# Designs tried in a protein design chat: miniprotein binders against p81326. Part 45

Target 1, 226 residues: p81326
Amino acid sequence: MLHFGGFIMEINHISKILEKEREEYIRNKVEEYLKQGFSKDDAVNKANQSWRTYIGHRIQDVIYNLLKKFLKDSGLKVTTDKALNNRNLPEELDKVKRLIAINYGEYLFLPDADVIVYKVENNDIKIIAIISVKNSFRERRFETTYWKLKLKESPVTSHIKVFLATPDKDNEISYKCPNGKPKKMRIILEYELDGIYFLKEDFEETEKAKHFGKIVEDIIEISKKL

## First folded at step 21 (miniprotein)

Design W152
Fold by ESMFold2, last read:
Structure W152 (fold): chain B 226 residues (1-226), chain A 83 residues (1-83)
Amino acid sequence: as target 1 above (226 residues)
Amino acid sequence: SEEEKKIEELLLKAIKLMWEALSLMDKGDYEEAIKKLEEAVKLLEEALKIAKELGNERLIKRVEQLLKDAKEMIEEIKEKLEE
C-alpha cells in the first residue's frame, strides 16, 4: 500500500502538470466573460481570479482521491468540505459536518477543512484530521492556523489534527531562514499546525514539514491512538 | 538530454491520466476510468522503452512502479464492474 516512491510521490509534479492547462483556461474564460458584457480589462481580471480558484480545486481533488485510495484498506474514510456543503447530506456526512463545525453564536461554520479524514467505529464517528490545501499565500495566509486554534478551544474537537498541503510554487514557506532571515509564515505555520506536507521536492524538511507521501503513514499512526 | 525530456513529458501525461482516473472512479464512471488508465499504461510503456535504451536504472524503477500502480487500478475497476 505505502511505497517509498511511486504513484503518490508523483504529486510533487502537480504544479508543472497543471500549469500546462493555464493558457487555454484563461483564453476560454476571457471569451466567456466578454460574451457576458465585461470589458477586456475586467474579463482578464476575472479570468485570472477564476484560474486561481480552479487550480486550488484541482489540487484538492487530487489530494482527496489519493488519500481515499491509500487510506481505504486502513478503515479510514475521506470526504471534502464541498461534499459537506451539499443540500441533501447522508446521515454519516451530516454527523461529520456537525463534528467539525465551529459555533459562532447564531451561526455555524465549517473550518478550512478542504479534505477530512475520519473513521467509523460502532456507529460512532471520530474525526482524525483535516487537510487545508493552499496553492498560494496571496491572501488569508494564516486562515488554517486560525481554524486549528478554534478547534483546540473545545475538548470535543481538540484532538483533530490540522495539516496544510501545498505545492508552494513561489517558495513562500519552503525554508525557515532563506538568506539568513526567518520566514514568518513558515515559522508560524509550522509552529501552530500539526504538519505541513509539500507537493514538491525542494523544501526544508523538519519533523512537521514533510513530503506529501508521508501523510498516509502519519494519519494511520494517529488513527490508532484515538 | 532530448530522450530524458521526452520521458518526463510521457510520465507527466500518464500521471495526470491516473489522477483523472481516480476522480472518475469516485464518480462511478468506471468505463471512462479504465480508458484513462489504459492510455496511461501505453505512455508508461513508451517511457520504459526509452529509459531502458538509456540504461537509466532510476528512471526504469520509477516507470516500472507507475506501471504496476496503473495496472493494479485497472484490475480493481474490472472487479467492481463484475459486481
Scores: ipSAE 0.823, ipTM 0.928, lowest interface PAE 0.7, mean pLDDT 90
Fold by OpenDDE base, last read:
Order: C-alpha cells, then structure tokens, then sequence
Structure W152 (fold): chain B 226 residues (1-226), chain A 83 residues (1-83)
C-alpha cells in the first residue's frame, strides 16, 4: 500500500521551498536584462514577470510528477498539455488530444490542461480528469471555469472532471466567507468546478474543497466508474 | 529550537532534491536522479540523527517516511537500469 500520506503531504512546503530561489533568480534575470539594454526599472519588472511564469511551471511540474508516481500502480496514465503540443504524437497521446478537444464550429481547440489523467483499456482511451494548476489568482481568475463549462457542452467531454490545484498563498479562495463576507472567486470556482485541491493545511474544507493529498484517491475512484 | 530549525532546513532541501529527481526520471535521466536521491538520503539521515537526539517522535516519523520514500525511488531506478 503506497502510503500516499507522507510524501504527498510534503507538498504543503512547495511555496516555501521554491520561494527560497527567488532572490537569486531575480538577481540573475535583472543582470541579464540589463545586458540586453533595458533600464534598471524595466529589468526588475521583467525579472518579476519571469519569476511568476517560472514558479508556475515549477509547481506544475511537481504536481505532474507526483500524480504520475502515485497513480502508476492503479494503471492510470498522466500527461500534460505541453506534451500534446507536438506535431508528431504517439498514437496514444494523439487520441488523448482529440478526446479533450473543444468544438468551436470550424475549429477545435484544447482547454488549458496542465495535467491530464487518463486510462487505457483494450486500446480505448478514457479521459478521467484535467487538473489546472494555479499559483496565484491575479490574472485569469475564472479561466478554468470557462473550460469546465465548455467541456460540459459536449457528450464527448462532459464526463471529464476538472480540478483546480493551488497553494493559494494569499488566501484568495481558501475561505468562503471570511469575516462574514463572501469570497466571490471561491464560491464560483467551487460551484463550477468538480473540485479544488489545496497545497496547504489552512483552508475551509468542503465536499469539493480538499487537501491535495486526497486527489489520488478521488481520481482512482472516478476511474472505476468510467 | 535551533536544532528543530536545522532539521526543517534539511528536510526542505531533501524534499526539493526528491522533486528534482522525479523530474529527471520523467526525462529519462536516471543517473542524475540517483545522485539527487543519494544526496537527499544523506540529508535525511542527518536530520534523523538530530531528531532522535532531540527525542521528537513527530519529526522522527516524518523523516523516516521520507527516507523510506527516497530509498524506494532509488531502488526503482536501479531496477530499471538493470533491465
């Protein structure tokens, strides 16, 4: 029995661990941008933007690898939207890509799908879940909700669970009604999505809002019904 | 305590190395992944020693679990390299 509890729970420290790299990263990027001819102020701004992108990718990578590891024994497979952005895909991944595509009439587009969980049975692929990873909610706060709603519009994709994983460092969605005031973003995300998984302990737990440590079990359970 | 802070710092470093190892494994860089994991094991063993000296059962259990996980990952990689 893979004791899911110990190593997965350490994800609570992801923000702290990665934030330690920030100062050095920013310094190096500032120097790089100065060499490119940017002003000091512009270099600092660009470095901060670069850091936001970088840290987001690092968090996504950790989540991807953890899910890949802990879902392996269940026979479930994990991929990413990045892996699907290739002209020459293996047959399996090409099928995965097609099964998550959203119809816009003349065009098919992929949802934002940081992590995709699927199973293969008798050469048939079933998409189980899409996990969107958000480090902060400064921009594109409801983008994941948009994709969930779009996936629901087709019988091909309506069964796909859409989850949000976040450390929510700034407590933007950790609580529904702190001090009696409703947090619009938490309420809407929880209502529209199939679940929110927190990479920390300090949050309001509900049926849909859970600790990240529960995501493996939840995905396995969903997979058994598919 | 200062010792508890040291343990926590060792753990955070080890966890980071373990995550890096997973990423390397995904890329097929198994040799470098093993190096990261071996380094993590060393850090965890040091942390375990300090935790035992302090008699902190919670920290001991936490470190032991991570140590087990790191060692299991090394074994998994070694098995793949022998195939």
Amino acid sequence: as target 1 above (226 residues)
Amino acid sequence: SEEEKKIEELLLKAIKLMWEALSLMDKGDYEEAIKKLEEAVKLLEEALKIAKELGNERLIKRVEQLLKDAKEMIEEIKEKLEE
Scores: ipSAE 0.812, ipTM 0.926, lowest interface PAE 0.6, mean pLDDT 93
Fold by OpenDDE base, fold request of step 22:
Structure W152 (fold): chain B 226 residues (1-226), chain A 83 residues (1-83)
Amino acid sequence: as target 1 above (226 residues)
Amino acid sequence: SEEEKKIEELLLKAIKLMWEALSLMDKGDYEEAIKKLEEAVKLLEEALKIAKELGNERLIKRVEQLLKDAKEMIEEIKEKLEE
């Protein structure tokens, strides 16, 4: 059993670790916005907004790098939507980009694909999974679900697993029915997605809702079936 | 205990450095990645010392695993730089 258990399990501390940077980040951004001529209140608000974006990218980066590391020995490759957002892509990444594209008639658009896992076999690219990373569910709560459903509509993309990875700091989807009250978002996301992976320990585990530490094994297993 | 808190603080710092190192490796900045990892190793070694003094097997195991991971990453980078 490839004990992916040690370093990857430390992801539980991602929120705590990154939150330590918040105060300094906010201070610096407030100063920056004040220099730009914003009021103190506006500067604080803008800084907080910037932080939310920043922390999301940081979490995504950690997840990307962890997956890249722990999937390497399996021969699986990992990329990001950011890496695909280039005019001049290597052939391999250009193929990846095309294989995750969603048809809207006259236009092709990419799903939100924070992390993309794929394999190369016989010079063919097979997309295995897309991982959407969400720090909070304040906005666009079902966006990942939308992309899953859209990917399912095409035989080209229907096989692609869509996972959500989240620390769920605010416990929006950690439990299905806390205190007997159904959490609609948890129930819908779990139903529609192929899996939810938590970057923490305190959550209700189910067949689809797992700790992030399981994602590597799950992806490898999926890869073997493709 | 205060000692356990210190261990946890050291671990959190080390983990952050290891994540940063991974990001640097991805960008091809191997020299800086090694520096981060070496710092992480130092922190983890200190944590391990404290954990052993406490006799906390769980913490020892956790720290040892991270040390192993950090050292392995350093070795991987060094091998790549020698090529």
Scores: ipSAE 0.811, ipTM 0.925, lowest interface PAE 0.6, mean pLDDT 93
Fold by OpenDDE base, fold request of step 22:
Structure W152 (fold): chain B 226 residues (1-226), chain A 83 residues (1-83)
Amino acid sequence: as target 1 above (226 residues)
Amino acid sequence: SEEEKKIEELLLKAIKLMWEALSLMDKGDYEEAIKKLEEAVKLLEEALKIAKELGNERLIKRVEQLLKDAKEMIEEIKEKLEE
């Protein structure tokens, strides 16, 4: 059993580590917006919004790099939606982009795919999984579910696993029925998605809801079946 | 304990540096990645020393694993730079 323990498990500290940067980041952004002529209140609000975007990108970047590292020896490749948004794509990435596209009749659109895991065998590309990374569930709570359902509608994309990775700092989906009250979002996400991976220890574990440390093994196992 | 808190602080800093190194490696900035990793190694070595002094086997194991990972990353980069 490839014990993907140790370094990957340290992902539990991602929120704590990044939160240490918040105060300085906010201060600098507030100063920047004040210089641009915004009021103090507007500057603070904009700084907070900027921080949310920034921290989301940082978490996504860490997850991307960890997956890239730990899947490398298995011959699996990792890319991002950002990489696919380039006008001049290498042939391999162009194929990846096409293989995750969703048909809307006259148009093809890409799902939100923060991280894409694929393999290349005999010059054929197989998409294994899409990982959506969410720091918070304040907005677009079921967007990942929408994309999963859309991918499932086509025989070209129906095999693609869709995972959610989150620290869930506010415990919005960490437990199914805390205090006897069902958490609608947890239940629906777990039902519709192929898995939820938590970047923390304090959550209700199920067959589909696991610690992020399990994602590498799960992806490798899926890849063997394709 | 105060010593355990210090170890945790060192670990968090080292982990951050290791994540930054991965990002730099992805961008092809191997020289800067090595610098980050070398700094992480120093922090981890200090943490390991304290953990051993405390006799905390759990922390020792955790730090040793991170130290191994950081050193392996350095070697991987060095090998790539030699090609």
Scores: ipSAE 0.811, ipTM 0.926, lowest interface PAE 0.6, mean pLDDT 93
Fold by ESMFold2, last read:
Structure W152 (fold): chain B 226 residues (1-226), chain A 83 residues (1-83)
Amino acid sequence: as target 1 above (226 residues)
Amino acid sequence: SEEEKKIEELLLKAIKLMWEALSLMDKGDYEEAIKKLEEAVKLLEEALKIAKELGNERLIKRVEQLLKDAKEMIEEIKEKLEE
């Protein structure tokens, strides 16, 4: 019997926990950019951009480690795109990398997937899901949707579930019709993806838009059908 | 209330330590992971004491579950160290 209380659900506080790092991070980065010759205004802008990248990686790391912990007893394994880009890959991860690759004629590329869940049965590897972690939708807002559509084009990758995980601190996709107007980004992301998992309490919950705490149950259920 | 804010501060710090411990466990740094978890347990025990003095059942249950999770992680690491 699986227990999903407590620790995994506390990810809903991730923005608050990580925000405590922001002041020191920004201060240090502004000083770095000032020493490089940037104006104060440019240094602050660049520091804020750097923070967005950093916090995205921090959120990905938390998600990876939580999934690894809570999926291990179900026979499911977890890796990251960072791990798959290492030059000295173990054979198992090399197979995972090949199974996710997208064909563009004579070129093969990995989708931009932050966390990958797979299983090993009878020496075969089956990719269950990829999770894209987005802190903000200011740039590359539909990247995750693009990769879902590309994976769906091939019978060897069409079974792979594509999830988006986000704190969505600024409510860019938290509601379908904020202020009475349809939010195109939320509607398209929810339509095309297999699920959106919010790292916060307040959002419009639907069959596909859920609290992150449900992702372990969902992945286990999906894996039983593959 | 001031006491509820103190509990939340302790919980957020403990949760961050538990996330750090998971990262350390992934890297094989088990001794450092245990140190992080033992610190988290102390923070959670302090939070639990305050929550019980307040009689806040929601906070008590939340802290008790986190404490259980942290202690289970410590036992998992101890088993790895015995291998």
Scores: ipSAE 0.801, ipTM 0.922, lowest interface PAE 0.7, mean pLDDT 89
Fold by OpenDDE base, fold request of step 22:
Structure W152 (fold): chain B 226 residues (1-226), chain A 83 residues (1-83)
Amino acid sequence: as target 1 above (226 residues)
Amino acid sequence: SEEEKKIEELLLKAIKLMWEALSLMDKGDYEEAIKKLEEAVKLLEEALKIAKELGNERLIKRVEQLLKDAKEMIEEIKEKLEE
């Protein structure tokens, strides 16, 4: 078993590291919005919303790069839905895009796929996994589940594993039944998804709910079965 | 202890720089990535010194591993730049 310990385990500190930037970021954004003519209250609200978007992208970027690094030696490749939205795609990425597309009759749409893991064998592309990255569950709580269910509906995409990666800073899904009360979101996400990976140590571990440090090994194992 | 807190602060800064370096590498900015990694190495070396002075074997091992990782990343980039 390839233990990818060390550097990948430091992901536990992602929330703490990025939160250190918040005060300065908010201050600068508030000033920017005030100069644009917004009221103080509106400027603060807009700055906070901007921060939420910003930190989400930063977390996604770190996860993307870590997966890219640690999957490289296994010959697996990593991309993002953002990269696939380019008009001029190389042939490989164009194939990846087509292989994750969901059919809506007259239209094809892509699922939300923050990170896409695939392999190339003899010029054939196989999609292995999609990783959704969520910093918080305030909005669109079941969006990842929706995409998983949609992918299951087609024999072209039914094999694709869908994982959720989250620091879950607010402990929304870290435990199934804290204080004897079921956490609906945790239970549903764990049931519907192929796995949940936590970027922290304090969570209820199960067969499907694991530390992020296990995701590389899990993906490699899945890739061998395709 | 105060020294342990200092080590943790240095580690967090170094980790951030290493993540930034990965992002820069992905964008093809290898020169800037090396600069970030070199800075991370300096921070980790300082952390290692303090950890050794404290005799904390757990922290020593953690810092040494990160230091190894950062140095390996630098070498990988250098090899790529020579091609």
Scores: ipSAE 0.811, ipTM 0.925, lowest interface PAE 0.6, mean pLDDT 93

Design W152
Fold by OpenDDE base, last read:
Structure W152 (fold): chain B 226 residues (1-226), chain A 83 residues (1-83)
Amino acid sequence: as target 1 above (226 residues)
Amino acid sequence: SEEEKKIEELLLKAIKLMWEALSLMDKGDYEEAIKKLEEAVKLLEEALKIAKELGNERLIKRVEQLLKDAKEMIEEIKEKLEE
């Protein structure tokens, strides 16, 4: 049993670690926007927006690199949507891009795929999973479910697992029925997606809602069935 | 305790450096990755020393695991650089 337990479990501290950078980041951005001629209030608002984008990318990068590291020994490969957004792709990545494309009649579009896990066997590429990374659910709350449903509609992509990874700092989806009130977003996401992985310890665990530390094992198991 | 807080601070810094090293490795910046990892090792060794002094077996195991991971990453990079 590849006990991925030590280093991967440290992901629980991602929010705390990155939040330490916030004050300095905001200060610097506010100064930058003030120099550009924005009002103080506008500068603060823009800085906060910039921070949200920045921290989201940082979390995604950490998850990508962790998955890349811990899946390497299993022979699984990891890429990102960003890596696929090139005009000239290596053959392997071009194939990956095509294998996750969704048909809209005259057009093919890619789902939001922050992290893509695939394997190469005898020059054949099999897409195993797409991981969507969300720091906050303020915007596009059900976008991941939309992509899951669209992928399910095609025999080419129906086998692809779609996972959500989140620290869920604001506890928007950590619990199903806190105080007896159903959390619609948690219930729908858990129902529609193949799994939710939390980058923290304080959440309601279910068969589909797990700690991020389980994602590597789950992906490896899925890969063996393909 | 204050000592436990210090250990945690050291661990958080080391973890950050290890994540940064992974990112650098992905970009092919192996030399800078090694520097980050060496710094992480230094922090973890300090944390381990304190943890041992406290006799906190849980923290000792946690730090030892991270040390192992960091050192393994350094070795992996060195092997690639010799290729």
Scores: ipSAE 0.812, ipTM 0.926, lowest interface PAE 0.6, mean pLDDT 93
Fold by ESMFold2, last read:
Structure W152 (fold): chain B 226 residues (1-226), chain A 83 residues (1-83)
Amino acid sequence: as target 1 above (226 residues)
Amino acid sequence: SEEEKKIEELLLKAIKLMWEALSLMDKGDYEEAIKKLEEAVKLLEEALKIAKELGNERLIKRVEQLLKDAKEMIEEIKEKLEE
């Protein structure tokens, strides 16, 4: 099935599944920092920051591998910004890197893309979508919006869809008007991005705000138009 | 119920193993990926037995689909290893 309803939809439990690792992770990191000479208070603070980074990478890895699995039969390929930062890039990935790079005069930078979906037809590469994965919105809350706007500035990159994927565990963007009051971050992100895909069940669904399980169908449909 | 909570615990463990297997497959660690998937299948088979004894059709269908997905992943890896 196009939707694949089963395994991919179970990503809605990702926060619950990964949270079970937290206690052991924090304990191990605190021990590491104490051995490096940090105070107990500093070691705990550093361990909690390390956990937030670690959990973000884990969520990104799950998303990357699910997309790779479920898009392969449609001839679509998936890579990551980390893979594109490798100095020994295969020619195909070097082309992908060049096709998403943003020009700042004398400097060329990759957007913070996390996961990139593309296709190869007759040796031509077409970037279809970039998925930014965010576990929380404490810092750089509109970073994904910035990259969407920059990609829109050039006819070479303006077709690239920019999606946000998030568990949004703390309900920072889950609802547009909680208690009748507009949530600025949700409203702006939904307006500017091509889609927001939630890794949980409870959020306000709209044309652009959807369950993550819908993303495969959406990407396939977009790829047919390109 | 207590039985439904047990089924959910088994499913969440199996799902995590299946995600880990996908990561291992991406790294080329196919033998370890199969080990993770075989453990997931065992957990899903246990969950299916409990769901059938309970008569919960929603849980039965969910577990059966996950079991199908895990077994398909195993077959994908076996095909790659035998080439």
Scores: ipSAE 0.821, ipTM 0.926, lowest interface PAE 0.7, mean pLDDT 90
Fold by ESMFold2, look of step 21:
Structure W152 (fold): chain B 226 residues (1-226), chain A 83 residues (1-83)
Amino acid sequence: as target 1 above (226 residues)
Amino acid sequence: SEEEKKIEELLLKAIKLMWEALSLMDKGDYEEAIKKLEEAVKLLEEALKIAKELGNERLIKRVEQLLKDAKEMIEEIKEKLEE
């Protein structure tokens, strides 16, 4: 919906808004774990891990709801990897799941696809894009690129656009050559992925690295070409 | 500066409420979503008053756009409830 252009831009504040919740969240979680019998040190470690999971899911939820809202009038549907792992899966979503799954012999795995955009055309489902939402690149920095490469290996999935959405609060990938030195993560992610969408304004913009506010237009344009 | 910090706090709280309202709308909790949006509108109206007292045209336009967005979300929910 073009009418919500201003609201979507407020995503720039997501890190600041969520960080204000951290101290209370950690305090409550430490108390919860202490009541479960964990030591103080273990309770704190568990609370910090819980926070990282919580903030990641909070960012994903905001992105999912914004995309669902702004893509609705273009006939595009949005779902999540959580919804696809439900045991009581509607037939439409079961088809979505099968269309993005990657075959590893005896095993099928979903790519790192926190949010999935698709359309229904002539009773068939066409996957448009998957969006990986990452708050930090501490440990699994290239997971999304791996999934893009796997999706490219099959003609059934090779058309699927793979995007990364991130606040990148710590500037791990915001610039190509900070201080004159190439940032490997940014260079490789931008090269391999179809797009990187930043949830802030302070980043180096390129053809593939854009503000999140552009993602709706990009997805709609892609959907018309498929 | 103190007034600008107050506007920022009001805006951040309102934005968070609007995100929460979208989540509630997705779950079908339309009554609670409207309550969140009405609270956001009140915060935005206070922010707008302060922005006008400061004469900050950029802040005024930003707050007015957010207020428009929040009110449009309320109307969307009302339409769904009338169905």
Scores: ipSAE 0.781, ipTM 0.907, lowest interface PAE 0.8, mean pLDDT 89
Fold by ESMFold2, fold request of step 22:
Structure W152 (fold): chain B 226 residues (1-226), chain A 83 residues (1-83)
Amino acid sequence: as target 1 above (226 residues)
Amino acid sequence: SEEEKKIEELLLKAIKLMWEALSLMDKGDYEEAIKKLEEAVKLLEEALKIAKELGNERLIKRVEQLLKDAKEMIEEIKEKLEE
């Protein structure tokens, strides 16, 4: 913590900072949907759905830019699934895309990899880690674990670390056994993934469940072993 | 306290500006990024003054580190613009 103190640790306030935008965002979206002819009740419902998507993208952007900044001097590069899905992909990123793709016979699909960390060494690309960013666990609760298991099946991808980053505002996975009752989602995610990084202060810290500020040191350490 | 609420408001605004500046730097909008960072520095300098008046050593160190981080980002952008 003290090693990488300062700016990166402030991500623990991301939910508070982004929540201040909610009222104005909802107001503007409701006005937009009303102009499109939706009823007031329908416009409000659509605006709230839009908000959830918006905050998810905002959190992903903050994580991407922080990792890019703090990994830069260690020779590590960072990209996103959005960048990898562009029609005219630079050769370097095309190689990154191919190195994380999962083969399903005639078809290739990318795992759940919102942010990808890689290095270029002797003109070769090595994928270090992928980070799945989840704002909430409403749906697709275990998709990240599925992709970790698929990556483990091949010697070409088995080294890739799979991390989950989350504010977990509603404490869905913050504790293993709250009030003595096992939280299945937390226990399975922690068991199957290489790490869970929380974007808040209050959670049960373990060897795999950590403050997000630790992720830079962890990624650098992993990269030195490859 | 009222002073602690003011520091929190200043810090949250500054942090958001610093995140926005990183996003702008990624898009190549360096002039806008510097504008955001200079605004963040002003907010952090105000927060530091209040923290010193309170004598809160932990908060002073936190704000000083954020100031250092923001100023380093400004210098990074200036170097890239000269390149």
Scores: ipSAE 0.817, ipTM 0.924, lowest interface PAE 0.7, mean pLDDT 89
Fold by OpenDDE base, look of step 21:
Structure W152 (fold): chain B 226 residues (1-226), chain A 83 residues (1-83)
Amino acid sequence: as target 1 above (226 residues)
Amino acid sequence: SEEEKKIEELLLKAIKLMWEALSLMDKGDYEEAIKKLEEAVKLLEEALKIAKELGNERLIKRVEQLLKDAKEMIEEIKEKLEE
């Protein structure tokens, strides 16, 4: 029994753990930008922007590594869009890259795919899921939805599940109708995506909106049907 | 309580180290990963001691599970280094 229990549930603390690094990070970045000749105000703004990018990558990295660890015994493989941005890809990753590509007529482009889960059977690759990792929804709120819709347009990619993983620190999508008012973003994301996984406990659970601890089981189940 | 806060602080540090170890493992830096995990184990053992002194069964179980996970990760790396 793959005890997915204790370690994966500790993901609930990811925001708290990473936030402890913020003060030192900001201080160091401000100093760096001041040395580059920026004003104090500009340095602070740039440092804050840098932090947002940094923390996003850190969360993504943790999610990637957890999925890689907990899916390993099931024979499932995990990669990232970053790993696919190489001129000299191993054959397996080159195939993965091609199998998630979206057709725009004369051009093929990749969707935003922070984490990609796939299996190899009889030398054939099947893409199972793409996981988008978002720390906040301040920018590009429906970008993941766009990619999901684009993937549906091709029989080659229509089977690929698209999931969103988020701590939703600002409670932008944690509840559907807080105080009787519909949260447009939550409703649309839940409708269009195959699932939303929260890196916290305080959220409204539905069939598609679940705790991150369930994502491993869900992916394994999907993989068996492909 | 102050003791519970200390346990939580130790746990958060240990969890961070375990995440860092996973990242290091992914990069093939197994020696450094083991060092991180050994440090995590030390922190968790301290947390476990305090939790047992408090008699908090929930915290004991939580810490024991993390200890198990950390030790299993160390063993996995050791096995890989022997191959």
Scores: ipSAE 0.806, ipTM 0.923, lowest interface PAE 0.6, mean pLDDT 93
Fold by ESMFold2, fold request of step 22:
Structure W152 (fold): chain B 226 residues (1-226), chain A 83 residues (1-83)
Amino acid sequence: as target 1 above (226 residues)
Amino acid sequence: SEEEKKIEELLLKAIKLMWEALSLMDKGDYEEAIKKLEEAVKLLEEALKIAKELGNERLIKRVEQLLKDAKEMIEEIKEKLEE
């Protein structure tokens, strides 16, 4: 039923695996932009921006597909914010979309949720968790905590667990007190979120800060309480 | 070790192919997914051979588990195609 020690744990190598693509990707993109008439400096800047977008989508895709594979035998389903933003949505996904919407008076908006886990019982849908995937914390450091707080405001969404998944290659949140100094970003994220799942081996593990490979067990346990 | 570095290179390539196969399966591209998985199996079998020559039980177990996972994914695709 559960496969926690094998293939899923290899995500700890995702930064190393994907970094091997960077040199060729950047070279090809620079050539493309130079042919379009951009200066060398502009082409390099555009190529680096393109890489950041590309790598973020690659990491999200790996997480989505791993969760889909490892949660299916437990009757849990997985979708993405991209799928929920399609014009003509299947009935099941339309229900998922409505169940995570946040009320702002006259307006309804979806939270930023990269990956959504839900279950279907007797044609009824229960949202279990959303996972925010962050490759770096240079921008929008606390966006995920904002959405957790908003989801807590309604009895319809207050049960939804909000997780952060990150390789944290540059150790921005890997340790609570590096060099004896509290790291505000790690401390606040761990306090406010339901869990932080690292896509690497080395970090300060706590009850909420764990290896990504443990996310399947955690989601299954949570789903049994709903 | 030179041999351990070779094993790691083979494993990282195989893992990437397995992730790509999952993405292809999600899109319904089953024939291409099988090609990726069969390539991953070949890389893992090569890595297993080297790990056994070294006698490294930790690496042997890791590679054997990945082989099991890749082969199970191949069987999953075959079942989908027969439905």
Scores: ipSAE 0.827, ipTM 0.929, lowest interface PAE 0.7, mean pLDDT 90

